# Ledger of designs, part 37: miniprotein binders against p81326

Target 1, 226 residues: p81326
Amino acid sequence: MLHFGGFIMEINHISKILEKEREEYIRNKVEEYLKQGFSKDDAVNKANQSWRTYIGHRIQDVIYNLLKKFLKDSGLKVTTDKALNNRNLPEELDKVKRLIAINYGEYLFLPDADVIVYKVENNDIKIIAIISVKNSFRERRFETTYWKLKLKESPVTSHIKVFLATPDKDNEISYKCPNGKPKKMRIILEYELDGIYFLKEDFEETEKAKHFGKIVEDIIEISKKL
Short names: E, the ipSAE of ESMFold2; O, the ipSAE of OpenDDE; V2, 0.75 times the mean of E and O plus 0.25 times the DockQ between their complexes.

## First folded at step 6 (miniprotein)

Design P8 (at its last look DockQ between E and O 0.84; V2 from the best seeds 0.00; counts 0 for: pae E 2.1 > 1.5)
Fold by OpenDDE base, look of step 7:
Structure P8 (fold): chain B 226 residues (1-226), chain A 83 residues (1-83)
Amino acid sequence: as target 1 above (226 residues)
Amino acid sequence: SEEEKYIEELLKRAEELLKEAEELAKKGDYEEAIEDLELAVFLLYLALLEAEELGNEELIKKVEELLKEVKKLIEEIKKKLEE
């Protein structure tokens, strides 16, 4: 069994690992697009565009797999919004889907929920946390915050913790006041969310901003209070 | 060296995940098997990076071989899920 502590330290290398994967991915995609009849330049461009999407999913998958594995012994379950996007869901997942839905009057919509942690107790499902995974903050900087605020508006979902997990490769939110200047995005995200978990070592730690290694224990602790 | 030991430990952990995944796949737990294998891939890429930095061709080869095996198994299991 993977020692949790050991693996969690390895997560700090996620950006480097993904860069290594990128080389192989790009090579393979370029070859694929060339076979489809694209020019070399077009193939490279398309491959790079594809990588932007792929890398996001890759990080999400890693985080999902880690959380699922490390929360298993605690009896906690993990799913994803992708898994919930099926027409025919098992009863358990159908309940999970309904319990994270946000009311917009005539419509119910799901928040962006890259990872969903829940428990089953006495045949009742309790949603514990939603983890949003972001590789970069180039787009939709406060999307996670929006969903957190929406979840708070209902007594059905107000208890759900919303966490952000990120390697923050570009140091967009790693520090609150670098050079004495407040980083608006860091401050707002930290204020509005229940926690930010960094997949790196170089960041300003606070009560809410922690290393990703703390997320498992935090989730377990939250689960005990529900 | 300490670096070599670290790489070997990563390989060991990846192999354990591979073994677990194979057992899961035999039971028909394909989704969980893929999850373990994806974690193995993560560790193996890390091992590969470290081995390349160290310049240890033997370790590089070992990592690449295991990575190929894990990826192949993922593809095989994914095909079974589509069936």
Scores: ipSAE 0.319, ipTM 0.707, lowest interface PAE 1.4, mean pLDDT 90
Fold by ESMFold2-Fast, scan of step 6:
Structure P8 (fold): chain B 226 residues (1-226), chain A 83 residues (1-83)
Amino acid sequence: as target 1 above (226 residues)
Amino acid sequence: SEEEKYIEELLKRAEELLKEAEELAKKGDYEEAIEDLELAVFLLYLALLEAEELGNEELIKKVEELLKEVKKLIEEIKKKLEE
């Protein structure tokens, strides 16, 4: 459960909430395109395409905003990959960037880190976790796992928890075969990553695969050990 | 009902975020204001989903009205960021 100024909010099905937002978004976009002179069919098609572009950004923003708000009282700070790519980085964010960057000889690259959780103690920064947000697993299914394995190679970054957050609308990693066995991709992701947080209700929880609402308490617990 | 009180709490939290965002915008903290408003939008869609399941027309209208207000402010602040 998430606490917001003493208020408990249940958000185990973010996907359902976003589907409600989608319905209104599409209606509004259809009206806009109709006013611009597009046909009904064209307006609907353009509205759906607009949503496809918007939703990826929207899921990341929702997760970032929720974590930032709910972790603040625990002394934890939250930033994004987008913020770290800003040209005029504050000293604090520049240090965060350096602490998660992976070395490839003369080059440094950031991992798949849509959302980053860290803490500041006596002007020292400790990275707690990075969260990769994925809407689908069509083409980039093991990217998060690759970055986890790279981070694990260095004493500087090996403590950083790597989480995946996903609606998994197509049941690509939440599905279980009739015999109860998970698919290969699910087995690999769960084995290599520190956790998977589903933005939907319809799946069986394990030690590492949980409803998204548990992420705040998990991160706070991890931070206490660091 | 408990469900109506839950929706009213979501509305209250969204209104608090709206007020916080208005104060941030007055200070020129536009990006943080947008973050609060986007969170308010999320809470309001949750409230809308809950109100529709209850079939409470008064709460549905109240949520829709606040959503319109929040989205309007988001667009106004985005225009200032473009400047």
Scores: ipSAE 0.342, ipTM 0.740, lowest interface PAE 3.4, mean pLDDT 84
Fold by ESMFold2, look of step 7:
Structure P8 (fold): chain B 226 residues (1-226), chain A 83 residues (1-83)
Amino acid sequence: as target 1 above (226 residues)
Amino acid sequence: SEEEKYIEELLKRAEELLKEAEELAKKGDYEEAIEDLELAVFLLYLALLEAEELGNEELIKKVEELLKEVKKLIEEIKKKLEE
């Protein structure tokens, strides 16, 4: 029987699992290109280029699939930024898109919301949370906090919880004071966001910084208060 | 061993997802079928890593065969979605 709690151990291995998937992908693509007549060196280069093009959104896909599967029984629905950017949106998703849009006068923009959790009640849609998925914090470190602050500016969107989910394999935000020095990025992210969810065991747990295994329970509880 | 039993449990869970996905595909729920199959792939890569760490060739081949089967079904269903 499958349940979200049964994925806790496997979630902790997500970075290693994705690297294994990459290695197999590369091996299989090299074989494919060799059959097409490319040299070994060209086949390897093409396979690596193919993976780099595909690398985006793999961790987001895992998170999306887990949340969609395990929030379903609570009447909660899940979509993605990618799905909302498609042309010819179904009416339901078009409403979701409009409900998270931020008004800049003549312009309407979506926040960078990788995964969106919502519910439908009496044909009304209520946005519960957005989850920003980050593999690395080398660039656009505070993008998620900017979007939280913008959502708070309107009473229509101020209820939306903004979470960050990350394996943080390089410990860029795992600890508040590594080596006795405050880590600005971790402290600001935790202060401004509604939660940070780590896809690993080795991090400093706080009221807002939790293991990803807690996210389903947290989202369900929030949805009951709305 | 305890590690071999864990690998077999991962295989069992992946097989459950595969069966669920097959039923979803029969109902025309192709997107949800793919989502279950992608979770099965996730479990199978972990099973493969564990089997390789043990050096258990029988388990490695068993995991690789199921992984190929699951990936092939994903591609078949994706083709149906494109139509």
Scores: ipSAE 0.491, ipTM 0.786, lowest interface PAE 2.1, mean pLDDT 87
ESMFold2 (binder alone), look of step 7: mean pLDDT 88; pTM 0.859

Design P9
Fold by ESMFold2-Fast, scan of step 6:
Structure P9 (fold): chain B 226 residues (1-226), chain A 83 residues (1-83)
Amino acid sequence: as target 1 above (226 residues)
Amino acid sequence: SEEEKKIEELLKKAEELLKEAEELAKKGDYEEAIEDLELAVWLLEIALFEAEELGNEELIKKVEELLKEVKKLIEEIKKKLEE
């Protein structure tokens, strides 16, 4: 509980930390673009575009570091798709890459696996979960569901849990329409995926759509069944 | 083949979504129509990838034609919403 309490405390501060970082980032980028001769409106627009790219990577890094820190006590290991794209992989990571790759005949493709959780037992690797991190749903909304459906087709990968983690700041999938109906995108994502974890406070939880603070306990529970 | 049948199922589902979206657009339900069409685009992108992997030129052509039709309707509806 102490470990999980620490995790909840860090998560509760994420939104505040990211909001403060955004303010500083935008301010600095606007100044930079103004010095380059852009108009105020163009500088603000360019700063916001730059922030959208930056925050995507930043959220992935935060989630990776939190999961690595809090899953270590349970004997679970965490890596990233970026790490798996290194030219010379350690044997352990090479095995991880092979166990999550989708086979298209003579070709192998990695799923949308921003963060990967696995365990090592007797030199065998078991993939527990992959986590797709989305800051927004403007593009490639169903990419994660495609990879989930492909993973289900193989006995090697069918056990792997596929999770989505998102702040959903624009209320694209945490929003309910005035009639109480979730958006179609939310319905499809929740139906096809093993879980959605929101890095925000204000939304209605379901069995599969939860506050991000629950992800550590959920992953540990899943790992015990493998 | 089983793979060709899978692609045909995706095409059929996309066609159903396109027809549903056309009816929604006629009723002025533009936002809901776009949601159906965006889902159709996603299914068609999957179908196109699978058809290209199979090298089935007839399926590739069918997917590309339907994808073009779906994207055209999306732009038409977006133009209506901007008005």
Scores: ipSAE 0.000, ipTM 0.200, lowest interface PAE 15.1, mean pLDDT 79

Design Q1
Fold by ESMFold2-Fast, scan of step 6:
Structure Q1 (fold): chain B 226 residues (1-226), chain A 101 residues (1-101)
Amino acid sequence: as target 1 above (226 residues)
Amino acid sequence: GPEEILEEAYKLLLEAWKLIEEARKLAEKGDPESLEKALKLLEKAIELLRKAIELIQKALDQGVPEELRKLLEFAFKLAEYLLEEAKELLEKIKEELEKQK
């Protein structure tokens, strides 16, 4: 089994690894678009747009796979909202879906639960946490807080921890008061959510705003309290 | 199997990373003896990283489940990054030693 030291090592380098992947990805996409007949400027612009879509899926996959591997020894299980939207759900995942879905009259919607951590004890399922992965905050910046507040309203879901995981490359929520000006988004997200985990080194650390490397230990501790 | 290869690769990566960080501390001290020790640590780190890369490449060349493939691909990128960091630090230390003749 993978050692926790390996997890910390990966997370300490994730921002730099993703930047190196970006350089390679952009280079390859620019060549592809140039071959399709686009101008150099258009090829670069389209490659950058393509990267924004790619990185969203890439970081979610990385987080899902790492959490799945490093939580296994603690008896914790990991799934995704995409897996829960499959029509042919195993009984276990169907139960997970029912315990996290929010009712809006005739409709049921999953929260921004990109990654879901749960445990199974004597055939009973307990949802521990959901992790929303955000690459940027320029659009739908308070969507995660909306889902936290909705989950908190129900006795069935009020115990579920809601975490945000983000590389925050544009420094949108890395500091509470950069240059003497309060960042409303960082302050509100930290206040309303159960935690913010940064996939980067440079940020203002608090009891609720931590390096992503601490998420495994935090989830294990929470699962013991239930 | 692929899972065992992934675990072995991560052990090599973790050991190499520790050596690189120790070499950085020695490099900051800046004295010839510390710089010479740092060079030896980095040479060992580079050897471990090359072994990790070889193991990961062999595993990726064989059909593996998608989840393991993604972890191996990430481990490969991590190994390449650490190798470049180690080589850059090695060059910097060699230059400093030359300067202190």
Scores: ipSAE 0.012, ipTM 0.344, lowest interface PAE 9.0, mean pLDDT 80

Design Q10
Fold by ESMFold2-Fast, scan of step 6:
Structure Q10 (fold): chain B 226 residues (1-226), chain A 101 residues (1-101)
Amino acid sequence: as target 1 above (226 residues)
Amino acid sequence: GPEEILEEALKLLYEAWKLIEEARKLAEKGDPESLEKALKLLEKAIELLRKAIELIQKALDQGVPEELRKLLEFAFKLAEYLLEEAKELLEKIKEELEKQK
């Protein structure tokens, strides 16, 4: 099952399925904005902007649900940064939040942790990994590496694995230059992060850059060492 | 149970995808024998996809936990997408075979 579940998450068809959802979403949002009094052109532009936010959350939701399903039998728990931002936070999630928060003098900030994997043993919480989900790399290409470097500075958080999950449909980090060398961004991300998991078939695998379906087994192996 | 249905549906989807990719390679060769083989693979893929869709729909109709429901809905959409891909490739291959007569 893990292999077949991984198949669904690894292929470019995820992006294509979401693109079909886009047509329905845009149509409904345009109608909604028109009813609010926006012009046709403004309604279309606002709907497209809304879609860009929606698809990011949709991919994160799919990854969250897949990991929650496949890690359940290994005694691992999964949450999201969205869940950690709730006002009425359960004690367990409050502890998770404290274990990943980074101190900036008078302020505490959460890293870019779209999905968080942890375990509970003897009423103690151990954070296994955080996963950043990126659809594109234009503006925030090194944000995930920044958070990895910050987490490494503290003995409380230095053990936490930081992974990137991406469909990379524009071949921003899965492409090789004509000379056979990976792009600078790919080299830096792969060097600094603990792993990159691609939601696509078309790329060369390395020790750290893998098909998304391998993330479950990797996380389970890491959890055994903690 | 619903988890067992999901597992079976995912296996069918994976097998269908392999057949579609093999058919695509045969279609690229472009010779009549390869095109005829591709048609047979696509017909089998379509059959597997229809079985997967039927299983997923029955599971969704029976009421399923939210987490499993989301995975079944995603599998359903993937099956529909692969079915459309297989049908489009089937039509292109039929057109190519007619052109070679």
Scores: ipSAE 0.006, ipTM 0.264, lowest interface PAE 10.2, mean pLDDT 78

Design Q11
Fold by ESMFold2-Fast, scan of step 6:
Structure Q11 (fold): chain B 226 residues (1-226), chain A 101 residues (1-101)
Amino acid sequence: as target 1 above (226 residues)
Amino acid sequence: GPEEILLEAYKLLLEAWKLIEEARKLAEKGDPESLEKALKLLEKAIELLRKAIELIQKALDQGVPEELRKLLEFAFKLAEYLLEEAKELLEKIKEELEKQK
């Protein structure tokens, strides 16, 4: 079995693997757009735009698989919002879905829960954490915060930890302004959420803003208190 | 089983990565003895990476659960990345040794 040291080493290689995937993806998309009649410059620009969408899904998949692998021996289970949106759910996942759903009168909605960590004890399910994975903050800056606030309103969901995981490649929430003050978006996200986990090394570390390598340890400790 | 193959592949990848980093340090010294030693380490790393790729491909070909398939694909891409790094460094070291005639 991989220990936490193995987890950290694997995380250190993720950016290298993703960069190799980027090169191959861009090469293939440029070729595709050139065959469609776009100029070389347009093909390159369109390939880069396509990569932004692709990488978002890829990072979510990687985080899901890593958490599933490294939480397994602690009796913790991991699922995704994609799995919960299947039409026919196993009983266990159906219970998970019901325990994180938010009521809006006539309607029930799932929060922005890309990855969900839970445990099963005596056929009862306890949700430990939901993790929102963001590659960029362009248009949905406070979506995770909104869902955190909604989850806090119910005694059924108020204990659930809400985390953000992000490489923040564009330094949208990890950059510190020259005057020493964090950006407004970083201040709000850190204040409202239970934690931010960065898939990068260069950021202002706090009690709630940590390297992604700490997430497994933190989740296990939280689960022990439930 | 497939989990054991994944763990074995990762062991090979980690060993190869350590050999590549050690070779890089030796290459920085630039003397013939260090370059020759670096060459040997890279040859070993390439051998290990090729073994890892073989194991991963065989596991993927024989069918595995979706979760393990994703991890094996991840390991495969890492192996390819390290293999290209090792080959590039190997070529640079061979060129440097040739120049030192």
Scores: ipSAE 0.000, ipTM 0.144, lowest interface PAE 16.6, mean pLDDT 77

Design Q12
Fold by ESMFold2-Fast, scan of step 6:
Structure Q12 (fold): chain B 226 residues (1-226), chain A 101 residues (1-101)
Amino acid sequence: as target 1 above (226 residues)
Amino acid sequence: GPEEILEEAYKLLLEAYKLILEARKLAEKGDPESLEKALKLLEKAIELLRKAIELIQKALDQGVPEELRKLLEFAFKLAEYLLEEAKELLEKIKEELEKQK
C-alpha cells in the first residue's frame, strides 16, 4: 500500500504545484495588463484567459519532456504537433506528419496531437500513439474522440493509439456513476479512446483509466507488437 | 527502510521542483538581481535532486520487492529529468549574467 502510495503522492504534488503556479501567474499578468492601461476588471479577465492557454501549454510541455526522457532507452521518439507545423521540416518529421494526417478529399489535416510517439526501424517510421492533453472538458469535450474515430477510418492510421492525459481537477470525467448517475462524458471517452491517464490521485481506475505513470510501460508494450 | 527512503526522496523532488519553477519566473524578468536569485535557487534544487538520487540508489541496493523497485525507478527517472532541466536553465542564466558584465 505504501509502495503504491509513494507514486500517488508524486502525482498529487505535481497537481498542487500547478495550482500554486496559477495564483502567481494571475497576479503577475494582472499587474502587467494594468501597466498597459487596462481597467482592473479587464486585466483580471485577460489574465484568466491567458492562464487557460498557459496551463494547457505547460502541461503539454511537462508530458512531452517526461515521455521523451522515459522512452529514450526503449528506442522510442517523441514529437509535438507544434514541431510538425514548422515551415521547414526535417525529413523524419515530414514523414511523421504524413503518417498521422487525415484525408478530407483534396485536403490533409493533422489531428490535435499534442504529443506524438513513434519509432524508426530500418529507416521506416511507425507511429505508436498520440496523446491529447486536456485541462478541462466544457466547450469541446469530445474533440479527442472525433480524432480517434477519424484515424480508425484509414488503414494507414487505424493502428495508432489515441490517449487522453488530464488532471481533471473538477471531477468532470473522474467517475463513471458518481452518486448513482451515469457520467456520459467519462463513459464515452473511456469507450472510444485507447486510454485515459489521470494526473491526479482520486478517480475510478479501470483497464483503460489509469494513473499517468502507467503510460510509459503501456506505450513500450504497444510498440513491441508493431 | 526502502519505503521511508522513497518517501524522503519524493519530498526532496517536490521541493526541487518548486525551486525550479520559481527560478524560471525570476529568469524571465531578466534583470541582474532576479538572475542572481534564480542561480541560487537552481543550485539548491540541484543539491536536493542529487540527494534524492543518492537516496534512491541506496534503497535499490537493499534488494526491494518488484512493486517498490518500480516506484524507485520512476522516482529516479523523475529526479534525472528535473536535474537536467535545472542544469540547462542554470547554464543559460550564467551565460546571460556574463553578457551583462
Scores: ipSAE 0.011, ipTM 0.246, lowest interface PAE 9.4, mean pLDDT 79

Design Q14
Fold by ESMFold2-Fast, scan of step 6:
Structure Q14 (fold): chain B 226 residues (1-226), chain A 101 residues (1-101)
Amino acid sequence: as target 1 above (226 residues)
Amino acid sequence: GPEEILEEAYKLLLEAWKLIEEARKLAEKGDPESLEKALKLLEKAIELLRKAIELIQKALDQGVPEELRKLLEFAFLLAEYLLEEAKELLEKIKEELEKQK
C-alpha cells in the first residue's frame, strides 16, 4: 500500500491540478463579482486577490491530507498549526504543541508549522518534522529559515526536521544559478533547511531539493532513527 | 468503506498514469507500430480513469468525513487531469497515423 501512496506522491502533476483548480475558481469568482455590479477589471482583480488567500489554505489542506493518508501505515500521525490553535485541545495535541513551542522569556510561540508529523510510542510523543507550505516568495521570504534557526537553538527541538513545500510557479527558488546569476533565496533556504520539496516537475534537484513525492519516504526513514 | 474506495481509485490512477507515460514515449518514436501500440495503451488508461472517476463520485455522494472528502476531491481532480491528457495525446496520435497513410 505504501508503494502505491509513494508513487502517487512522485507524480509531477500536483502543480498542474492546482492550476486547473485556480482557473475554475477565478472563473466562478469573476462571474460572482460581475453579478454584484463590479466592472470586468475590478472583478478579475478581486478574484485574483481572493485566490491568493484561498490557495494558501488549499495547498496546505492537500499536503496535510496526503501525508495523513500515506503515513498512517507507518504509525505516524499528522496535525496542523490550525488544529494546535484550537481552544479545546485534546491531550495528545496539547503535548505536540508543547514540544514545538519556542520560549521567548515570558512568552511561548508556535513556529510557522503548517503541517506537523509526529509519532506516539509508549505514551511518549516524538516530533519528526514540521512542514512550511509556501505558494509564493513575494513576502516573508526567510520566515521558515528563521523558525529553523530558533528550533535548532534548543536541545528539546533541535532534532526536529524543518521542510519547505512549494509549487514555486514563478521559479523563485527552482534553480541555484539560473542564467549564471546565483539565487540567494534558493541557496540560503537549501543551506539552512533540512529539505525543500517541489510540487512541480522542473527544478534543480540536489540532496536536499527534491520532488514532493519523496517526502513520505524521507519522513519514514527519519522516524526510524528517532 | 470510503478509505478502501480511495485506495482503489488511487491504484487505478497510478496504473493509468504509467500507461500514459509509456504511450507518450512510444508516440515520440513516431513510427506506425509504436503509434498503434500507444493508442492501445491510451484506450486502456482512459478505461481505468473512467472507473476511478465513477468510484470517486459514488464515494463523494455518501456521507464521508471531511478529511476523506478532501482526498476524494483531490483524486477526482487528478483523474480528470489525466483523462484530459490521455484524450489529447490520443487525438494527436490518431492525427499522426492518418497523415502517415
Scores: ipSAE 0.000, ipTM 0.257, lowest interface PAE 12.2, mean pLDDT 78

Design Q15
Fold by ESMFold2-Fast, scan of step 6:
Structure Q15 (fold): chain B 226 residues (1-226), chain A 101 residues (1-101)
Amino acid sequence: as target 1 above (226 residues)
Amino acid sequence: GPEEILEEAYKLLLEAWKLIEEARKLAEKGDPESLEKALKLLEKAIELLRKAIELIQKALDQGVPEELRKLLEFAFKLAEYLLELAKELLEKIKEELEKQK
């Protein structure tokens, strides 16, 4: 109740946990770029750009490992689009790749599926969910929505749940109508996607917009119905 | 080796996190029976987190590759964070139970 408000925010505050490593990372990268002959200002700028890429990958890695460990006991398997792009795929992963790949004439592309959850039943593979991880919405804000719409076009992939996971530190999609003005990005993402999972406490909760702590429970529940 | 220790520590961390989430749901119900059950879950979570921290510290004391060291350091910080959260929730629930006497 009221006495226990705010506790959900703390459970998976990944950004806060990783913040300590930022200073060391930036310091080391600045030194590296200075040794390469860049100016002080250029070295700092390049180090900050490098950190933004690094932190995005770290959040994705943490989510992948959390899901892999938490879903294992429920008979669910987890992989990544990076793993599916390996040249020599095991038969199981090759089947996963075929079940989520989208055809563009003579070309075949994987959706923006940072994390993929599937199950194996009687040697048949069923894709449960695809999770896109976004640290910010300044660029490629509707990329996840595009892939969701493409997956819906095929009976093979139309059942696949497409989720977005984000800390949304800048409150870009945390509320539908802050100060009485509709947020197109939040409204469109919630409408088109199967769920948005926030790595923060302060956001407008709906049936589709939840705290990240709910994602494991939701995926298990979805898998039972398939 | 250090990789096995990381695996075991992470398993403990995830179990503790699950217990904290279950305790939070029980605490939201607010009745004495639910609050007492929440206290027991948090006590177990704290025990698991302390064990995870001990394992991680032992692994960090061994010579480990940089990538594995960073994962262990992250696991350590996560364990400390969850331990702090569990202790805060435990204190709040004890206060609520005392208030309901």
Scores: ipSAE 0.000, ipTM 0.148, lowest interface PAE 13.3, mean pLDDT 77

